Miniprotein binders against q56419. Designs and how they scored, part 49

Target 1, 326 residues: q56419
Amino acid sequence: MEGRTLEEVQEEVFKRHGVLVPKKELEDLAKALEEAGLLLTEKVEARLKEEEEKLKRERPMRLAGLSYPEGEREARAFLEAFRASYPGEGEEARVLLMPHLEPSRVPEVYGAALAALEKTPPPERIYLVGVAHRPLKEKAAALPVPFQTPFGPALPDLPALQALDALLPFELFNTPLAFREEHSLELPLFFLKGRFPEARVLPLLVARRSPELGEALKVVLRDFPGLLVLAVDLSHVGPRFGDTPLTRTLAEEARRRDLGFLERLAEGEPEAALAFLGANPTRIDGVEVVASLLPLLRERKGKVLAHRLDLEAPTLSAVGAGTLVL

## First folded at step 19 (miniprotein)

Design eh12
Fold by OpenDDE base, fold request of step 21:
Structure eh12 (fold): chain B 326 residues (1-326), chain A 116 residues (1-116)
Amino acid sequence: as target 1 above (326 residues)
Amino acid sequence: GDLIERLEELAEEVIEYLEEHGEEELAEEIEEQIEDIIEALKSGDTESAIHILTELAETIARVLHRLGAPYELLYKIAKMLARVSEAARELGDEELFRRAWEAAIKAYDLARELLE
């Protein structure tokens, strides 16, 4: 903090990491922020630079041993258990919408995704589009490096990534640090890599709607066919998200929004799905991803395989999750 | 400012390639037109700049393709065209946007042909 005010630090942290730390708490949290790599100290900057340099080579697992098993054998058993949690059959997917929520919260939704993947011929590549929970320099970004999984590294499709970059009005390869801890890619990738071990991956993040991304991807998909995966959650309601504690009315509204969104997507009407949400009062997090991928979702008919609104009891909040195949 | 810098860098690379491959006249033409484009951008005549740049880039892409240039150079042309298409969109010029975007796809397609 040498020479910077608490306000300057707060502003910089917010700008770089999307975290607003109350000024009054900044001093108390300074140590924790430093350890978290959020406080802009020389030490933190040096660490972040080192981590950025590492991310030029690979993206390590962050949630292994926490959200999923680290060991391959245990990871396979984990996949089987999740598949077993969904009693239905899947359908072939050309587009898969699946959650990125903590898997243990919505096992049957991930199970439905696995069921769909069972009916899907192994793709050469997977376009994995997640939600940026941290700020990006651009509307969207990619990280063109191997992502570590218990099943081995998910290798990037460099030719397809290069082609995609060539058709974007911004640098696709931006904000590598945003990928460091991004669970919206890591969690779905576990399931995808487990099912399709030989598929290359295009790990993409969307921070803001980028129609350009969808148009570019439409061209790229012609030459580089693959499975498109939208790794998105649905409604976020309750105190954690600025609402009152979950009530029956609030839960019903969240479910209505989630299902209404998914059903319209299943009908091949992504614009109608977005319009249905309006101001998005239940905070469906997938809206920016869907808005970016409109050209790829239009006229594709599919099926909603699963939906859940999962209660987080300690906070009286809930998050929606769904699985859709197109 | 960022667009101008990128344009200058790309122009330099293209000019160098063309000079090395016997297209000296075209290289001189590009240099002149790039100066005009940059001047237009600086003066706030963005629409004219994008129009000239789009036409120039289409010509360059065809020549580079004919010469069997590295596909990466054509991808850079496509990228530039994508950038200017976005600039056109920001100006609210849908026709210019469409034209620049179609040109970007064409440059991309020409690059893909070089890989086949």
Scores: ipSAE 0.883, ipTM 0.953, lowest interface PAE 0.4, mean pLDDT 91
Fold by ESMFold2, last read:
Structure eh12 (fold): chain B 326 residues (1-326), chain A 116 residues (1-116)
Amino acid sequence: as target 1 above (326 residues)
Amino acid sequence: GDLIERLEELAEEVIEYLEEHGEEELAEEIEEQIEDIIEALKSGDTESAIHILTELAETIARVLHRLGAPYELLYKIAKMLARVSEAARELGDEELFRRAWEAAIKAYDLARELLE
């Protein structure tokens, strides 16, 4: 057992306190503690299963009232304020790279995305590809359910999702719980649904690079045309990310890495963009998504509309965000 | 191991469909080939097995399409071929990887024709 017999425990209690606790009572206590531990495990497992079943029907808002307004009128005003934060004009996108960082930290970067959407014909569907922050059972996953937004539910494109699943060497619908708190889909979706209220969505997550996903999407996009959105952040530097405190040198390197990456993508050279990062010393978030989607990014030229390396002074850290149209 | 289980599941559904539609002789032939493929996979002769599986799956897809099978069954054939393509890549057989992927697209296209 725990390195002591019940008799040894009994003897020690008697020596210290002058009472003899019957061995039976110590045995009963040990059994009760064991049973309570088993029951707690069963309750946690039951709760997780219940939550997973709910996610098979819909994905509710998690960040309303925190990152964006909950009410539709306020949400629309929020969109317009973010558009106003970017003084430039957008360009039409067939592929849009946009952040998933807290919107208030990079308002003009989200504003640039809105400017691009203004120039983009309303798509029938949006392929929204985020970064999995929880483990997936496979390299990538989807959740084929409505995602709630202040503008109404973003409905899944079930025929396109089924078609995509048919071309993958793994089950696409594999980790519902990973979507429960996934802000890399929820935050971009708020902006996308606000601008394209009729578009259906393919909500996709990448955990590890999946060349198979990119090849399958190339076929699916032929039959189900739509807007491809890479919902990714750029450099992550500083102690929050396992790095040294932010210095001028580290910040300049992060900016250089972010812009060099985006500019090479804008030249239609995604392999060169990945190679430019080398060991990825500033931890650009989007590398696994870009590496998955190479067939969809090659030879697509475009433009970097915005970039910010946003300083988080209390943590001596920074996160980069950008907007790229292809 | 996972490929074997997926193949067994698919084979059962394909064979049942063919038997229901008067193709008992073809169903028997397919069952025999599937058993041979599974035995080869279990014996570690994976590259030979997935070469044969690629050809068999292409034949099955064409037959199912001509019989007007549910498009979902053809999607399952496409998915099997995508799995074969990935297995070929893991083995370093680039030619089979490409051939199996092209076969997956063809099965997918046949499924799409049935939807339309």
Scores: ipSAE 0.880, ipTM 0.954, lowest interface PAE 0.5, mean pLDDT 91

Design eh3
Fold by OpenDDE base, last read:
Structure eh3 (fold): chain B 326 residues (1-326), chain A 116 residues (1-116)
Amino acid sequence: as target 1 above (326 residues)
Amino acid sequence: GDLIERLEELAEEVIEYLEEHGEEELAEEIEEQIEDIIEALKSGDTESAIHILTELAETIARVLHRLGAPYELLYKVAKLLARVSEAARELGDEELFERAWRAAIKAYDLARELLE
């Protein structure tokens, strides 16, 4: 490392490639580079290129053995335990809003999603719309490859993805590296694949609101019917997100925002839900996704099945999670 | 810039297809119109250019459908029209936006008919 810190390299890679490489990965690369006499940036670039080439074929599991079991048997037991954590019954979903937070933090919210899926006829395909936590080249993106799960690969619906691309004013198949570590797809997909093993998937990410995406999807859904899943978290409050440590007042405001957002969605009023948030002072994660999918959410009435504001004690921060069926 | 490049690429494919399928006169007419559109775009007459382009793309979609062209080519026309719709929106021309978007859907629908 010719005088650069790991942070500077991380920033440079982020600026050049739009990928935030974890510090641990950079450390491992730095050690390897010290041995090879290569600049850390060159090795990172080479690795990113290799990962991009792999992503042309499949998206491997990244959180297996960490967030969920790698083995199928253990994974099934995991699903059952999560379902058991929600004491209620679900409702049939045409649209499912569910979290992408670490499952162990909000088990009953995922349990509520599973309960809804129990009442939902097996779809031919799942439109899985996550949040891009990394920059995209475009407002939204798709990765048209199999996503690995403990239950086998979730296969893409290539015809539906192609149809969607045809109706977008930008290239849908962009920024494959953004999908590599995107938990907003991987975590929900675990539950979805476990429940609907035969469903094809359209893995979509939204970085910025794209009204075009919702309009295009509305057309595509006519010819390619399926379950729409919004994999979004809700409020993000506390020091990790630039606030003071969580207080009762801050938690109450986060809950108010979360529930007010979800209830307006449940009434089929997505524009009212967005308007209710205003400047989004509690940083509801799903805003850009909802704003992109307005045509699909309008006039659809449903029910909020679960909500939790989960405290991350080490950072005195909290994240909201909810399950909504429409 | 991006729209011009996409238009040039699509034009080449459409012209080639038409020439190969006995529509040489139409190919020449389309080529001339595309050249005029590109010139208008380059000169800054964007509004007029996107109006003409919308009409031309609608026509191209119908012709390709009539000829039984590969559905992928019609999807490219739909995508061009989607791009045109976005350009219209950026210009604040809501009427043209809606027209181009409807045309994109129509081109897509025509493509779907070829798959049946």
Scores: ipSAE 0.866, ipTM 0.947, lowest interface PAE 0.4, mean pLDDT 91
Fold by ESMFold2, fold request of step 21:
Structure eh3 (fold): chain B 326 residues (1-326), chain A 116 residues (1-116)
Amino acid sequence: as target 1 above (326 residues)
Amino acid sequence: GDLIERLEELAEEVIEYLEEHGEEELAEEIEEQIEDIIEALKSGDTESAIHILTELAETIARVLHRLGAPYELLYKVAKLLARVSEAARELGDEELFERAWRAAIKAYDLARELLE
């Protein structure tokens, strides 16, 4: 009953079917549907609460057997295959930008990330900053629990997380359910944990730009040094994302915007990178993360190691992914 | 609203700590100032209230550090100052934003010293 009065419903039924349904019967039906909806809502809420309680203890693998192998031996071979997909050399990273797109779609982009990690001394901890694909109660969130991987659990850096929370104007540990399905952490973490098995993790999500997060992280990184990882994808173009079918012109524009964004970041000019995108017409999803982390990106020069605009034949769409070291 | 609740929670813990450690006169003084700040926040005198709150929180952090308080209490002072800094930014008061943020970092640094 989408905005119609009971009288209007009654009239339409009579007009179409030749029967007059008494208004009381329509009222009784509406009450019954409302009661059934309340019961279903309570059952769903109870199930979600159970899932939330489990997430307070650990975050299990959700993509093992789908995006990467479940077994440890196969997972190591998987890493080696991805490294082999990028024949180049990496550079030491203090900040690494890498994708969270399905790994098989952009193997050389993940391979470039692995090449950078080969040149990077094992960090004590990794600040893993992904993009929230479900709503957060705040601009950003963390989940201070072990994340399971085929290489063993990635343990949280609890002292660093508590220090970070102390410098934020909101509760950092605010939306556990947002982490349940969040591939922007799980997919990069597989590669990071495989290369740095002893590193602890700060698993962070950004929903909306949070300048206070970047300022707080700058202070926390001083006392808790580690590797900063921006786990973000680039352009999203085509019908799956609200555009017309992908054309050569749209693909060329998406590639130009991806590379222009990455190149300006590599010059240590994150504000210029954001300004270059304007209204972000190709929907680069890294924008909110970069806008949050400006203090950590300013004046830090580096290099774009890889980029791919991956075409989705079934949807006539494309998604960009890149690897940047700073 | 949220700032008032966080201030009330911190104030209770700070005042109890000060009273247990022989600082009853200071605890009473702080309690009075906090009540005045809360009334100012409720009446809409937000900018003046957070200026005074910033100064009070700086004093609280120094006293807690001098007394060797649990570092967690100083983390709570730092977090309150981070909330004040955000409130100042929302008001467009850039000078208070920067002052409150530096004060948050200072309280955090004092907490870090106690952890060692």
Scores: ipSAE 0.871, ipTM 0.951, lowest interface PAE 0.5, mean pLDDT 91
Fold by OpenDDE base, last read:
Structure eh3 (fold): chain B 326 residues (1-326), chain A 116 residues (1-116)
Amino acid sequence: as target 1 above (326 residues)
Amino acid sequence: GDLIERLEELAEEVIEYLEEHGEEELAEEIEEQIEDIIEALKSGDTESAIHILTELAETIARVLHRLGAPYELLYKVAKLLARVSEAARELGDEELFERAWRAAIKAYDLARELLE
C-alpha cells in the first residue's frame, strides 16, 4: 500500500484476484493495517525511527521463545539436544558454512555445525556473514552493536569493524533496520555464542555480491584473526518460491545442486561452485555471500559434514541446508 | 557525485590538521590540487582525475603518518582510496584499480603502525 492510492490498490487486487473490493473495505483494511503498524504512517515512521535509535545501542532477540529458548538453562539444553542429533564428529573449522533456517527443521545440520565448533579452538572473534532478506542501501552492511542472546550479549569487535570499514568503497555501517528482524544472523549467533561465549562478533549482511568485501576482509583477517562463518541456506524450491509442488525430480535436482555447490567449496574451488549453479534455478540462498568471499574461500579444502533438503509440507516446498568446514 | 562529496569532506579535515601542525604550505598545495581534481571530475575527465587523486591520497597518507596523525584520519584516506579503486574498476582501468587498492592497504597499514 505504500505510496499507492486506494484506487490503485483496488485495481491491483482486481487484476490479481478477480475481486473488486469496495473502497470502504480497503479503508477499513488500511486502518487495521495502520493499527497493526504495517502501513507507513507518521506513527509507523516514528516507531521505525525509535527502533533505529535503539539499534544504535543493541540488537534485541526477536526469535527467543520461538526458534530457541529464552532462558540460559533451557538454551544450553537446546544446544546439547541439537549436538546429539548429529551422530558424527566434527573437524576444526577456519571457515564454517552453516544454515540459518529454522533450527527445528534441520536439527542434524546445526548439530554438525556444533560438532565442528567442538573441534575448533575458541576464536578471539567471529566474522558472521548472513544473508540480507531486506534491502540494504549498500551491497553489504554491518551493525556495530551488542546482539542479545540467552547466553548474554554477543559484543561487537569495534576495532576490526572499523578496520573493515576503512577498506570498503562504501559505508559499512548502513541500513540498521535491516538487522532488526534478520534471522540469518540471530539463529547462527545463538549456536556460536553458546559455544564461544567470549568471542567478539562482526555481524555482517550481504544483499548483493560484493567482491570488495572479500578483499577487505582478507586484509583485516591478517591483523584481526578469527573464525569466518557463512550463515546461508541452499536451494529453495516449490510453490513458495514459484515452482510446482515438490516432486522426486525437483528434489533430486535441488540436492544435486546443493551437494555440487558444497563439494566444490570443499575442494577450495568457490568460482567453480558458482559456475556450477549457472542461473541458479533452484535459488541457492548463499550465492551472493560466497561470491563476496571468494578471496577467503579459494584453495581452502574441507569437508561437507551434513546436508538436508527439508520439506515444508503445508506449502509442498523445500529448503536445502548444509554444514561445511574449511 | 558521492566521490566528490567524500573527497571534499576528507580534504577539509586533512587541510585543517596540516594547518594546525605547521604544514600550511602543504595544506595550500593540497587544497589547490583537490580543487583541480573536483573540477576535472565535474567536467567528465574522470580517468585523469582519479589518477591524480590516487597519487595525492598516497602522498597525504605518508605525510599524515610522518606527522603522527590520529589513525582514524589515515583510515579515512584508506577509505577514499578504496572508493577510488572502485571507480577505476567501474571505468575498466585495471591498472589504476590495483594501484589505488594497494594504496588503500598501505594507508591502512600506516594507520595500524600508529596504533602500535
Scores: ipSAE 0.867, ipTM 0.947, lowest interface PAE 0.4, mean pLDDT 91
Fold by ESMFold2, last read:
Structure eh3 (fold): chain B 326 residues (1-326), chain A 116 residues (1-116)
Amino acid sequence: as target 1 above (326 residues)
Amino acid sequence: GDLIERLEELAEEVIEYLEEHGEEELAEEIEEQIEDIIEALKSGDTESAIHILTELAETIARVLHRLGAPYELLYKVAKLLARVSEAARELGDEELFERAWRAAIKAYDLARELLE
């Protein structure tokens, strides 16, 4: 009825059904539909407010029973199966890059991350930096609450989070709802909490590159040492991402971009890694996180432990995932 | 305008703390300087204003630390200096950007000393 007068609607109903509906009855119907829409909007807004308030207290599991088991015993067996998917040995990580793609799609890549964690002394805290899939009010955000896992709550490092906020030119605790469904934190956290049950966590999201975040973290890590984790995926190619159907040529390009990016990071050259991607034609989603964290990545040499470009046959698309230790 | 609001909020808390702890004369001087800085920011004289604000914030941090203020107040000073540093970067004033950032770290370090 939008863009039409009620008289035009009345005339069309008469032509179609042979009934003349009085204009007053059409007016009443239009008002009732408008009021119902306003009520639905108010109900949605009230529900979102309730969810936001809950997220200021804790972040519940969203993917238990879907991406990983809900029960602790089954969750530990799940971790062991993923470790077994990577038969190699890891290396100690001061910085770990790992994916946030559905774990069952890239089991050896998550297995490589577990192998690295196996060689890594238990940290007091983990700086977990994911990619915001919902808009943030600022370039980056944190949620200073327990994140529930099958292994118990991952407790926030409140002193370190407060210190980080003190060195940022924006409010760090700015968008609780963005964390509600954020798998880039929840999926890596399952593995990290399972291996380091006593580590506290700084759950961080990046929406847009923030050099300020990297500079502030450099200071905070001096006083609050811990494991830095970049929870990022690599190339996204194919129709689901705006390309033509995946071809062998596009897949080879995506793999080349993924590995070239990871290898330059492994050489301690994060600026060169970003420059290698140019306009980022294969849409590596880790670029904003890496660009934010340059001061923490420079001159750190390491090793690429695993990589997979995972095919999504139904969509003729693919997503890359990798494991890098620095 | 955001820097003005953040400065006003910090100023109220700092001035109240100084008055309560025997620094009434310094509180009055700081209040006057903050009012001048805010007027300069509103007038668009931003680069000069944030230079003076950096010097004032450095003084405030030292005084708060000497008085044993709550560390949270020093964290607020550090955050203000981080905002000043970003404003200097946006203006292209590289020297002030670096000075304000070092001052932010110093205020943060003073806060950390109070926690220890």
Scores: ipSAE 0.874, ipTM 0.952, lowest interface PAE 0.5, mean pLDDT 91

